# Designs tried in a protein design chat: VHH binders against Galectin-4 (LGALS4). Part 28

Target 1, 332 residues: Galectin-4 (LGALS4), of Bos taurus (Bovine) (q3t0d6)
Amino acid sequence: MAFVPAPGYQPTYNPTLPYHNPIPGGLRVGMSVYIQGVASEHMKRFFVNFEVGQGQGADVAFHFNPRFDGWDKVVLNSKQNGSWGQEERKMSMPFRKGAAFELVFMVMTEHFKVVVNGTPFHEFKHRIPLQMVTHLHVDGDLMLQSINFIGGQPPSNQMPMPAQAYPMPMSAQAYPSPGQYYQQQSRLPTMEGPPAFNPPVPFNGRLQGGLIVRRTIIIKGYIPPTAKSFVINFKVGSSGDVALHINPRMTEGAVVRNSFLNGSWGSEERKVSYNPFGPGQFFDLSVRCGADRFKVYANGKHLFDFSHRLSAFQRVDLVEIHGDVTLSYVQI
Key: E = the ipSAE of ESMFold2; O = the ipSAE of OpenDDE; V2 = 0.75 times the mean of E and O plus 0.25 times the DockQ between their complexes.

## First folded at step 14 (VHH; framework vhh_5c3l_4)

Design n2 (from m2 with A109G; at its last look DockQ between E and O 0.86; V2 from the best seeds 0.00; counts 0 for: unsure alone 64.8 < 65)
Fold by OpenDDE, look of step 18:
Structure n2 (fold): chain B 332 residues (1-332), chain A 123 residues (1-123)
Amino acid sequence: as target 1 above (332 residues)
Amino acid sequence: QVQLQESGGGLVQPGGSLRLSCAASGFTFSNYYMSWVRQAPGKGLEVVSEISGRGGDTYYADSVKGRFTISRDNAKNTLYLQMNSLKPEDTAVYYCAVESYSYGDHESGYDIRGPGTQVTVSS
């Protein structure tokens, strides 16, 4: 089955350079843009532009530009009406040639917050209204693994009440009743909990409302080069039962799955077509609860299914993550 | 079009001083970091010093720290390099430079430079 992203989570995996695409729904406060990639071994420069429209003459709301061709630095700027603004420089390089990286742009009310590999790097004040930003442009001496647009959905409660349609005269053709749009939304995976950014490990998150069908849990993280193993548990807090245990073991090159029910471990599952959990790698994990099984995707690819062994999987109310992993994003 | 023109170079004895100037035009001078770079005979391009657009931040190569001072006058669109305690090793062509935002095949980030001014330190 193909990976279907939940609303508010829009990944593109292995995009080609140059990447120059619209930002889904436009840029909004509360949105985060995650860029995972690898800096080239012979890297000179790469850039990330938040652009107003498409084309060579497009204004650039935010230009983020690591440079290795001289003194190592990151250049930050904007371009308006064909002219570059006041240049800012950071004379520190958070990227390494040949190394994987995660670059996060958090869209705040007054600025872009830039985070590199989980460490805050810079705040760039908005110089162009963020609402005008429509495109993301990435190019340079890097390989892209993924680009993710996260968040930015207006809180469900503030959907502007449709302006009371003044009674336009009767002849307007029957716009299909708003009822049909509601039915299609019911089939999409849902992300119910608030996002956690760079949460510490061990991570203990409560699943408010329990585990329900179509609920999707997102876990983004980094596996340290020296990592041995880490664990993700979908747990019933009251009993200690683990409906799904995921245990990547770097030393064994294995992805072990199991359950712990009524004080005993079940049958271990190990078979996978590929292992996304390598030392020094970033991963994007999606765990979707189905009616009869968990469906787990890594980096947009199906990783494994795990049949429900706990019949009352709705009792699962805790996600635990511990071990040799650094988390960048968790949404439960 | 961006134009940079260096001046103030010359022959000086070891321990002497020179003041280089660079006249800039064709761009909003105060928006850009400006740099002094040098190229000695048979050597590659070396960054000597950089200064922020407003002049609040300055950076120096270790080889020139404590001896050289970079400054700018944004009202005059002019970059300066005060060079004190000059050494024979400072002998080079000195260039005023600004980095473009172009992405392409270039050897260095300091792709926009003037014609340079010769500095020779010799007894």
Scores: ipSAE 0.791, ipTM 0.932, lowest interface PAE 0.6, mean pLDDT 92
Fold by ESMFold2, look of step 14:
Structure n2 (fold): chain B 332 residues (1-332), chain A 123 residues (1-123)
Amino acid sequence: as target 1 above (332 residues)
Amino acid sequence: QVQLQESGGGLVQPGGSLRLSCAASGFTFSNYYMSWVRQAPGKGLEVVSEISGRGGDTYYADSVKGRFTISRDNAKNTLYLQMNSLKPEDTAVYYCAVESYSYGDHESGYDIRGPGTQVTVSS
């Protein structure tokens, strides 16, 4: 029925500015924050803050602030008790006015690693313990297309009792019942295998255990302005059969789907209500294996279904991506 | 609040030298990059030089490289610009500036600056 994101993938699409919301589960090592947007045509500044709390006076663990209103640069700092700390600057500007961008913050043990448009940009050492960070705040001369929190799941069922201002009776049930917790988990889509960050193209990924019902493949990428086409294949490696061939063709403005079984292409399917694969655009693609069909969403919106033509779809064990595309994240 | 006061300007002949100073107060001086910015008659604002909070990194406009030296004394909360080999095109009002962290309407990002000091290079 309704689209439910796979566990460990927390998207928000087309948020308005200012964006000022909790980070799901708080900030953790291994979490990445993906921000896709467009720098305003007349950009002067925008910022991304990792904040301690939600008030106007909240401490800022990491302030990331590209500026065009002087020499072009990125200003990086922290703020504690209303006072800015030691200012860092990078005298290079990875953003272009009017252009789409992908900005990624990877949370490492000792620092934030910042990646812009697939290129490592800067490392900002933690000044405030990262576990204190609770909110992401984004505002300025940009348009947001998506914000995604990936990874960083909190420890399971470790809390001995609810946090309170005063001691409370021990009769309170702080943890969910095992049956209730397991029931919720059994109804969600699955993702298996480690994530691949900024993998090269061509990409070849093995699906351990093959394609099973509810398995979801996530692909985040970028369409170069000069791109002509690219391909995503769900293949049976041993036979070369392609259960689902997805071929965005930027030259034709089409999203072509087909199968290649027993040495022959099937009937093409082309109908879509919109095309998310525009030149110079970022996309995220969710391909879920259903019992009767693939269910495909792009940028949080249903793109197409593709009925299974290969009856033994569990034999699909290879995801192949090639052509005019850059990949920022693949989860197989 | 933030206070910036420039001094040391004056009239010099081409090839001469001047040393500008800027007294700063109302903020933790050593945390911030500081800038010298100038405005020549009939021209817009030009960033001349910047220096990191601890003084380890310095930056210059191409027009002044090799002739000007920015420095700071964090114990005295003072920013300096040593200007050597002065040319008539260096004639301008020179401002000591710090960039605001504010988001909003501002013209250049160097809105926090002193009243300026006049430097005139003339034969």
Scores: ipSAE 0.609, ipTM 0.882, lowest interface PAE 1.5, mean pLDDT 86
ESMFold2 (binder alone), look of step 14: mean pLDDT 81; pTM 0.815
OpenDDE, look of step 14: ipSAE 0.786; ipTM 0.934
ESMFold2, look of step 18: ipSAE 0.602; ipTM 0.879
ESMFold2 (binder alone), look of step 18: mean pLDDT 80; pTM 0.814

Design n3 (from m2 with I112Y; at its last look DockQ between E and O 0.88; V2 from the best seeds 0.75)
Fold by OpenDDE, look of step 18:
Structure n3 (fold): chain B 332 residues (1-332), chain A 123 residues (1-123)
Amino acid sequence: as target 1 above (332 residues)
Amino acid sequence: QVQLQESGGGLVQPGGSLRLSCAASGFTFSNYYMSWVRQAPGKGLEVVSEISGRGGDTYYADSVKGRFTISRDNAKNTLYLQMNSLKPEDTAVYYCAVESYSYGDHESAYDYRGPGTQVTVSS
């Protein structure tokens, strides 16, 4: 089955350079843009632009530009009406040639918050209204693993006030009944919990409402080069039962899955077509609860299914993550 | 078009002083970091000093720290380099430089430079 992203989670995996695409739904406060990639060994420069439109003359709301030529630095600026604004520089380089990185732009009310490899790097004040930003442009001496737009969903509470039915005149061509739009939304995976940014490990998150069908848990993280193993448990807090145990073991090159029910471990499952959990690598894990099984995707690719062994999987109310992993994003 | 013109170079004895100037035009001078770079005979381009657009931040190569002072007058679109306690090792062509935001078209950092001014430190 093809990976279907949940609303508010829009990844593109292995995009080619230059990347110059629209930002889904536009730029909004609360949105985060995750860029995972690898800096080239012979890197000179790369840039990330938040742009107003697609044209060569498009304004740039935020230009983020690591430079390795000369003194290592990160240049930050904006471009309006063809002119660059006041240049800002950070004379620290958080990127390494040949190394994987995660670059996060958090869209705040007053600024872009930039986080590199889990460490806050800079805050860039908005110089152009963020609502005008429509495109993300990435190019330079890097390889892209993924670009992910997270968040930006209008607060659920703004039910569109029913447009006051201005008496449209009678030629009511039968707009297809609003009922059909509701049915298609019911099939999409849902992300119900608030996001956690760079949560510490061990991570213990409560699944409010329990594990339900179509609920999707997202875990983004980094595997340290010296990592041996880490664990993700979908657990019943009251009993200690583990409905799904995921245990990447870097030393063995294995992804072990199991359950712990009624005080006993079940049969281990180990078969995978590929292993996304390598030392020094970033991963994007999506765990979707189905009616009869968990479906797990890594970096947009199906990794494994795990049949429900706990029949009452709705009792699962805890996600536990521990071991040799650094978390960048968790949404449960 | 970006234009940069250096002046103030010359021959000086060891321990002497020079003040370089750079006249800039064709861009919003105060928006850009400006740099002094130098090229000694048979050597590559070396960054000497940089200054922020408003002049609040300055950076120096270790080789010139404590001896050189970079400054700017944004009202005059002019960059300066005060060079004190000059050494024979400071002998080079000195360039005023500004970096562009273009990717791929430039072979080196400091895309825009003037013709340079010769500084020779010799007894």
Scores: ipSAE 0.789, ipTM 0.930, lowest interface PAE 0.6, mean pLDDT 92
Fold by ESMFold2, look of step 18:
Structure n3 (fold): chain B 332 residues (1-332), chain A 123 residues (1-123)
Amino acid sequence: as target 1 above (332 residues)
Amino acid sequence: QVQLQESGGGLVQPGGSLRLSCAASGFTFSNYYMSWVRQAPGKGLEVVSEISGRGGDTYYADSVKGRFTISRDNAKNTLYLQMNSLKPEDTAVYYCAVESYSYGDHESAYDYRGPGTQVTVSS
């Protein structure tokens, strides 16, 4: 089964530069743009533009431009009719050459709110009506790990084709739906709660309606450089049973999985083809409940399966995250 | 077409003062941060000071803090640098500059600069 994004979660993994693509459904209040990447060891500049169209001379609603080729700073501006507007600068540089980063643009009614590595950085007031923005453009001295558009549902009339008109992964074809791929059709059950942005650790989230087949849990986070270990538990809150225990252990270089049922731990499972939980790294974890197993993807790539040991997995109603991890986004 | 022209350089004894001016044209001056950049003999470019487009924010290299004052007159499209308590190590060509927004097609962030004005501080 291929990776299928949760509703309202639209990732692109490992895009090449320049990235210059439409924003799905256009820019709207309540949308966030998550960019995970690595600043080049020899970085001079990179930029992120929110653009009105993609033609020559397109207006730039928001230009976000870290610079290392003078005094370190971030330059912020807009461009209208070929002319740059009133320049803003922040002399605080939240990026480090050679370091991984997470850059988030939250679209608010009056401004973009920029968050870097979980810390609020700057608010840039809208100068061009945000509804005119159609494209995201990223280029410069970086490598992109992921770009994700989170929040809301795009208006149907702003998409050139319905999303279901595109080729679908084989997992989508296995569902009982008659082949319709429209998000509003709700052919597949979902018990999605509201997303949590930068929630504190320890995290405890209730799964409304319990864990059902096709439910997907999204966890984006950061591994501090000195991290030893952290834990993600899928629990039955009333009994303390743990259907799936995920325990990345940075000191051992292992991703340990187990269950805790009827007061006892089961057999550990440790085999993975790669380990995404390195010191100083950001990760994007997807945990999908299948009929016979959990299916887990990290950074868009399959990490492991875990066969159900709790037969009544629908009783799982709590996601618990604790330990040496910082969270940027959780979708239950 | 961006045009920048520095003036006001000269020979000054240590402890003296000098005021540099820069006339700007060909762009919306008040929109941009402006910089004074200097190049001492045999050295690379050093950013001395920067000022915001509206003049509310000013920044200085550690080597000149408390001695130099950057200012601007947006009605006259003119940038200034008041240099007090001058030292021999301030000897350099001083450039008025505006940073390019271009990515990957310029040799230096300060390629938009004037021809410079020589400041020589000699005991």
Scores: ipSAE 0.629, ipTM 0.888, lowest interface PAE 1.5, mean pLDDT 86
ESMFold2, look of step 14: ipSAE 0.617; ipTM 0.887
ESMFold2 (binder alone), look of step 14: mean pLDDT 81; pTM 0.821
OpenDDE, look of step 14: ipSAE 0.766; ipTM 0.922
ESMFold2 (binder alone), look of step 18: mean pLDDT 81; pTM 0.822

Design n4 (from m2 with T28D; at its last look DockQ between E and O 0.87; V2 from the best seeds 0.72)
Fold by ESMFold2, look of step 14:
Structure n4 (fold): chain B 332 residues (1-332), chain A 123 residues (1-123)
Amino acid sequence: as target 1 above (332 residues)
Amino acid sequence: QVQLQESGGGLVQPGGSLRLSCAASGFDFSNYYMSWVRQAPGKGLEVVSEISGRGGDTYYADSVKGRFTISRDNAKNTLYLQMNSLKPEDTAVYYCAVESYSYGDHESAYDIRGPGTQVTVSS
């Protein structure tokens, strides 16, 4: 079946340039914007704008502009009523021509925090109230692989949410009673655990309530150019049983899946239609527990299904990730 | 309309000094990094020096470090370049410039510049 993203995780895959679209629900504190792309081999410039409106001459709350057409630098500014404000510059360049990158904007109360390839790069104080920002605009000498809007507090009641096909789950703190939470339950994928940003490897995450139907685990990471292999295990902590073992092997070009039940490995499964785990590549992995199988998507495309071999899969309560991988985001 | 006007060029002997000035108008001068760029005969543009809007950060090409000093007077909207110990290879048209925020087909990062002032270093 077609990929359906979990609520609070709103990816767009392979967008065309220029990208110029509303920010879902408006910009808010706690939101992060993840941009995966490749800088052009002949890059001169690209920009990311957080804009007030979409018209010609719209104010720009934050202009983020790597430049290679002079001395290499990143230029940062705002634009109000047709006038650029006080220019900031970083003379360090975290992007490389022809290389894949992950660019993250974290919206904090007093500033944007910018992270490039997992390394903090700059903090840009808000000059325009962040609530006025309505659009993200990306253009220039790059290729976009994905844009993803993650998290944030709900918008105010005076800004109604746009109509959408899927319900938006609210945290328990946002609802007055548990009964209302169950009435809003959907057959769509869910994410229920706290997010982990840039967690260390090895990673160990507890699945509170165990693995239930529709539960979705999101893993965003990076494959170092020298990587040999890494592992993702969905495990029963008490017994050591592994319901699903995912082992990308970069040296073999394979994505190996198996189970480890009652002290024994099962049969390997290796067929995939696409391998997202190449040297120097970023990946976005969605693992959803279905009633009769795991359903796994990478970068928005189906990667594999894995039929349940552990009949009591609800006993799975641990996600382990280790090996030659770095992680930018894990949601369990 | 952005206007930049250089002055202070001329003919000077090797080892001599010149002071270039650039009058700026039509924009919020103190918000922008400003640049001196030069073009020697038959060559492309070379960034000579840059200075931040408030003057706290300065940058120099290796070829001019220790000999040239960039400065600005934000009250007068004026950019300066003090050039000492001049060499024949410093011969060029010198431009006062500001980098564009545009994306697209531009000739140079320094498309917003004055008409330039000729500096000739010759015995």
Scores: ipSAE 0.552, ipTM 0.847, lowest interface PAE 1.8, mean pLDDT 86
Fold by OpenDDE, look of step 14:
Structure n4 (fold): chain B 332 residues (1-332), chain A 123 residues (1-123)
Amino acid sequence: as target 1 above (332 residues)
Amino acid sequence: QVQLQESGGGLVQPGGSLRLSCAASGFDFSNYYMSWVRQAPGKGLEVVSEISGRGGDTYYADSVKGRFTISRDNAKNTLYLQMNSLKPEDTAVYYCAVESYSYGDHESAYDIRGPGTQVTVSS
């Protein structure tokens, strides 16, 4: 079964450079852009641009540019009408050559909040209306693992103001209009809970309304190089029953699944075609509740199914995460 | 087109002082960090000092810290480097530099430079 992202969760895995693509639905307050990649061992520079259009002369709302080819620094700026604005520099480098990184741009009302590897780095005030931003451009001495646009659900009541059609040149393949995405929403997994950004571990999240069919839980995280194991439990808070126990064990190279019902563990399931939970790796886990089973995807690829052992899976009201994992994003 | 022109170099005895100037044109000078870089004979390019567009932030190489002072006059589109307590190891061609935002063909940082001015510190 093909991975179908939940509304408001739009990942692209292993994009090639240069990455120069439209931002789905445009840039909106509350949106977060997650970029996971690896800085080149011989890195000089890379950049992330939030751009107004795709042309070479496109305005740049936000230019984020780590530089290693002199003094290590991050350059931040904007470009309007062909002219660069007031340059900002951070003389601290949160990236390491040859190392994996997570770069997050949080779109706030007044600024971009930049987070690197879970640590706030900088706030860049909007210089161009964020609503005008249409494209994300990434290029340079890095490898991309994923780009993920999260959030930005239009407030239910605000009719999409017709994006003033900047005359996009005709040849751009009609990305399905945001309107076509809305009609297919009825069949898509739902994310109902508020997102948690960089939540501490252990994580205990309440599933408001319980676990229902089509509910999708998203867990993004990082496995430290020294990690031994961590656990994800879909739990009934009142009884302590665990409908689904996921236990990546780095020491064993295993992904153990089980249930704990009525005070006893069930039969372990371990068979997987691949293991996404390696030391030093990022993972993007999507857990979808089906009628008869959980469907779990990692990094956009099917990982395993787990048949419901708790018949009343709707009683599940807690997601528990503990162990050797760093969480970047959890939505339950 | 960005143009940078350095001046003020020369021969000076150890312990002496020089003041370098750089006239800038062809861009919004106040929006850019400006840098002084130097290249000694047989050595690579070394960044000496940087100053923010508005002059509020300054940075210095450890080798020149406490001896050199970078400043700018945005009204005159001019960058300055006051060099005091000069040492023989400060002998180099000094360049006024601005970093471009272009990616791809740059061999090094500080790719936009003037022709440079020679500073020689010798007894």
Scores: ipSAE 0.776, ipTM 0.925, lowest interface PAE 0.6, mean pLDDT 91
ESMFold2 (binder alone), look of step 14: mean pLDDT 80; pTM 0.814

Design n5 (from m2 with R54Y; at its last look DockQ between E and O 0.65; V2 from the best seeds 0.00; counts 0 for: grease 24.7 > 24.2)
Fold by ESMFold2, look of step 14:
Structure n5 (fold): chain B 332 residues (1-332), chain A 123 residues (1-123)
Amino acid sequence: as target 1 above (332 residues)
Amino acid sequence: QVQLQESGGGLVQPGGSLRLSCAASGFTFSNYYMSWVRQAPGKGLEVVSEISGYGGDTYYADSVKGRFTISRDNAKNTLYLQMNSLKPEDTAVYYCAVESYSYGDHESAYDIRGPGTQVTVSS
């Protein structure tokens, strides 16, 4: 099946500029907006606006504007009824021309908290009630890799009702097949627990309830320029069995996958049509458990499948991440 | 609409002083950082100094630090530059500027500026 994001994780991959779209469910306290991109080699400016409505002259609750076309700085402001408000500036420049970046806006009760490349940068107090914000607008001298809305989103249970009134087959309701059983668990959680923001490496996350069909693990991270390799393991904690071992090796240019079952490594799998794990790059990894295989996406694009070698994959209850990687977000 | 008008330039000897003024109108002056920029003959624009909307933060190019003082009077919508210990290298047209919020199609961040005032430092 195609990738379906869990509620509270709203990714858009490789958007073109200008990006100008509704914020899913509107802006709420506890929401974070993750922007991964590359500053242009000849960057003059870009901006991120949190806007009230979508018309010409819409108010801007928060304008975030790095500039290289004077002294290097970031300009921060709001716009109400066609007029810019009190200008704020940070004379430190957290972006580098030609470099990848991660820009995070955390929506707090009293302010936006801005984090660039994992480092807190600025807090911008709300001047317009945050509930009025409806759109995100990004444009300027950058390339966007992803925009993700995380948290704050209420659950949705909207199901359309067909106009037809046909009875369901009694056998389908009474006894699900083994494959139907896993598919019929669509009401079970697809992600569990609170997200981990900027967690340390090594990371160990417990999968409450184990690994079930449709469960999706999200990992956002950064590969230091000097990185050699890192590891993501899906483990059975009690036995040490590893159902899926993902080992990006930057020195080899490879993404190695394997299993470790009953004290032995299985056969390595290495074939991939592209490799998103470059030195100095940010990545967004999605690992979805299917009935017969793991399905892994990187930066919104399918990377590989890995057929289950541990048939009782529901016993997997630990996600382990270690090596030459820094983490910005993990959701298990 | 936005109007910026510099004054106070002139000819001075090395080591002398001048005070530049800039009258501003057509916008909410106290909301914006303001800049002094200069252009020496045959050169591009150089940012000399910058001041926050309420004057709490000031910034200077290394070449003028300790000699120039930027200030503003928001009640009069006026920006100032006190220039002391002037050197021949300070010879330029000095502009009062506010940075544009435009993106993508501007020639300079300082396109919103006055006509400038000439400062000449010569024996």
Scores: ipSAE 0.659, ipTM 0.897, lowest interface PAE 1.3, mean pLDDT 86
Fold by OpenDDE, look of step 14:
Order: sequence, then structure tokens, then C-alpha cells
Structure n5 (fold): chain B 332 residues (1-332), chain A 123 residues (1-123)
Amino acid sequence: as target 1 above (332 residues)
Amino acid sequence: QVQLQESGGGLVQPGGSLRLSCAASGFTFSNYYMSWVRQAPGKGLEVVSEISGYGGDTYYADSVKGRFTISRDNAKNTLYLQMNSLKPEDTAVYYCAVESYSYGDHESAYDIRGPGTQVTVSS
């Protein structure tokens, strides 16, 4: 079964460079852009641009540019009408050559909040209206593992102000209007809970309304190089029953699944075609509740199914995460 | 077109002082960090000092810290480097530099420079 992202969760896995694509639905407050990649061992520079349009002369709302060419620094700027604005520099480098990284741009009302590997790095004030931003451009001495646009649901009541049609040159293939994305939403998995950004471990999240069919839980995280194991539990808070226990064990190279019902563990399931939970790796886990089973995807690829052992899976009201994992994003 | 022109170099005895100037044109001077870089004979390009657009932040190489002072006059579009307590190892061509935002060249640093001014420190 093909991975179908939940509404408001739009990942692209293993994009090629240069990445120069439209931002789905445009840039909005509350949106987060997650970029996972690996800095080249011989990296000199890479950049992330939030751009107004796709042309070479496009305005750049936000230019984020790590440079390893002399004094390590991150350059931040904007470009309007062909002219660069006031340059900002951070004389600290949060990236390492040859190392994996997670770069997050959080779109706030007044600024971009930049987070690198879970640590706040910089706030860049908006210089161009964020609503004008249409494209994300990434290029340079890096490898991309994933780009993920998260959030940005238009407030239910605000009629999409007609994007003042900057005359996009006619040849841009009609990306389906944001309106067509909304109509297909009825069949897509629902994410009902508020997102948690960089939540501490242990994580205990309440599933408001319980676990229902089509509910999708998203967990993004990082496995430390020294990690031994961590646990994800879909739990009934009142009884302590665990409908689904996921236990990646780095020491064993295993992904153990089980249930804990009525005070006893069930039969372990271990068979997987691949293991996405390696030390030093990022993972993007999607857990979808089906009628008869959980469907779990990692990094856009099917990982395993787990048949419901708790018949009343709707009683599940807690997601628990503990152990050797760093969480970047959890939505339940 | 960005233009940079260095001046003020020359021959000086060890312990002496020089003041370099750089006239800039063709861009919004105050929007850019400006740098002094130098190239000694047989050596690569070395960044000496940087200054933010409005001069609020300054950075120095360890080799020149405490001896050199970078400054700028945005009204005159001019960058300065006061060099005190000069040493023979400071002998180099000194360049005023600004870094471009090139999308295609990921290898170049301080790629926009003037022709340079020779500084020679010798007894």
C-alpha cells in the first residue's frame, strides 16, 4: 500500500538537488518546514531560499546560507527587486561536515524561527510578506533526505484571500489549486491533536477522542549514536493496556512489536523488510489506525502492519514515548 | 557593478603602522559585511578582519587581534584597516572584499575583491 500523507503533512523523500519546488498551499503562519540532510564532507556552502516565484530574479524572502569557506558562519538575508538587504551573520556553525542534520524553519507571525538539530539558532524577521512566498529552493554541498511541510492549516474561518496573482509566467503547469487539495481531504488520514515541537522524552501525549479509524500519529525523531532502545506505546490510560508496543532495539537491530493486555505480554512480532531505526539516523514514523490493524510507515515506506489485539482499540487514549530517542515532532 | 579599490599600503619597518582604505561602489555598502583579506607570498588567502554593515560587530583573525582595527564610514562608502605593531609576517597583498551570493559557485570565498594593496614589513 502506498504511503498517503495526512493532511498538513507533506513529505518529499530523497529529493535531488537543486530542489526548487512550490510550497504546497503557500507559506503560512504556523507552518514548519523540515529539512533533513547530510552536509558534504567537503562542504563549502549550501543555501535554503524561501522565494517569491521561481525565476532567477525572484525575490528571496529568506536566504539561509551556511558557509564553511574560511570562518565558519551562517549568512542570512533577503533579496528584493534584485538587491540584497541587510546581511545578518551568525558566527557559529551548527552543521558539521559529513554529519546528518535537521533544519527546521518555523513560520511565525513576525519572523522565521530557525532550529537546527533541535536547538534554536536564529530568528529572522519577515522582510517580505510571507504570503508572497511560493517556492522553496535548496542547493549546495549537501544531500537531502527529506523535505517536509508541516502545518499551516488555514484557519477554518478565514476565506483564502485571493493571492494577488503576481503575474506568474503562463507556462507554470497549474499546480492544483489549494482548493482541490481540500476536497480530497475527506478520504485522508486525520491528524487531530496539536503538534508538539521538540518535546522532551519521556513523552506522554493524550489522544483526545481516543484512537479512531483513520487517525494518524506522526513521530519524527533522531536516534542518538549511542542509543540502545526506545519505546512507543499506544496505551489505555485507565487500564494500562498497551494496544501497540513498538520497540526499536539498536543493540539487536530489531523492531519489536507487541501488546500488553490484561497484565500479560502477547506474542512478539519482529519481522521487517528493513530497519529504519539506525544509530545516528533520523526517522519519520506514521502510524495509522485502521479498522483491523495498525499500518506503520517509516520515511514514506511501509514498515509493518500490526493487527488489532485490543478489540476496543478506541479506548487507547495515550501515546507514550521513552528511551534513547530525541523527538523533533509529534502529532497525535 | 561592484567596485572595490584599496589604498594605503607600503613599506614599513617592524613595529610600524599603516592605515588601509577601501573605496566601495556599485552596491548598498551598508547592507554588506566587509572584509579585509590578505595573501602572503606562497600562501593562500587569509581572512584578516570583518565588520558588519553598521559596524556593530567586528571580527579578527587571531594573528592580528589586538593590533589591527577594522572600521567603516558608510557615508563615504569606505572601509578602513588600522594596522599597528606590524610584523614581517604581516607582509602580504591586502584586499578589501565582499562576499557574493552566488548560486553556482560554492567554492569561492571573498570572491569580490579589489586589485589589492601591497604591505611590506621589513627592516
Scores: ipSAE 0.745, ipTM 0.913, lowest interface PAE 0.6, mean pLDDT 91
ESMFold2 (binder alone), look of step 14: mean pLDDT 81; pTM 0.816

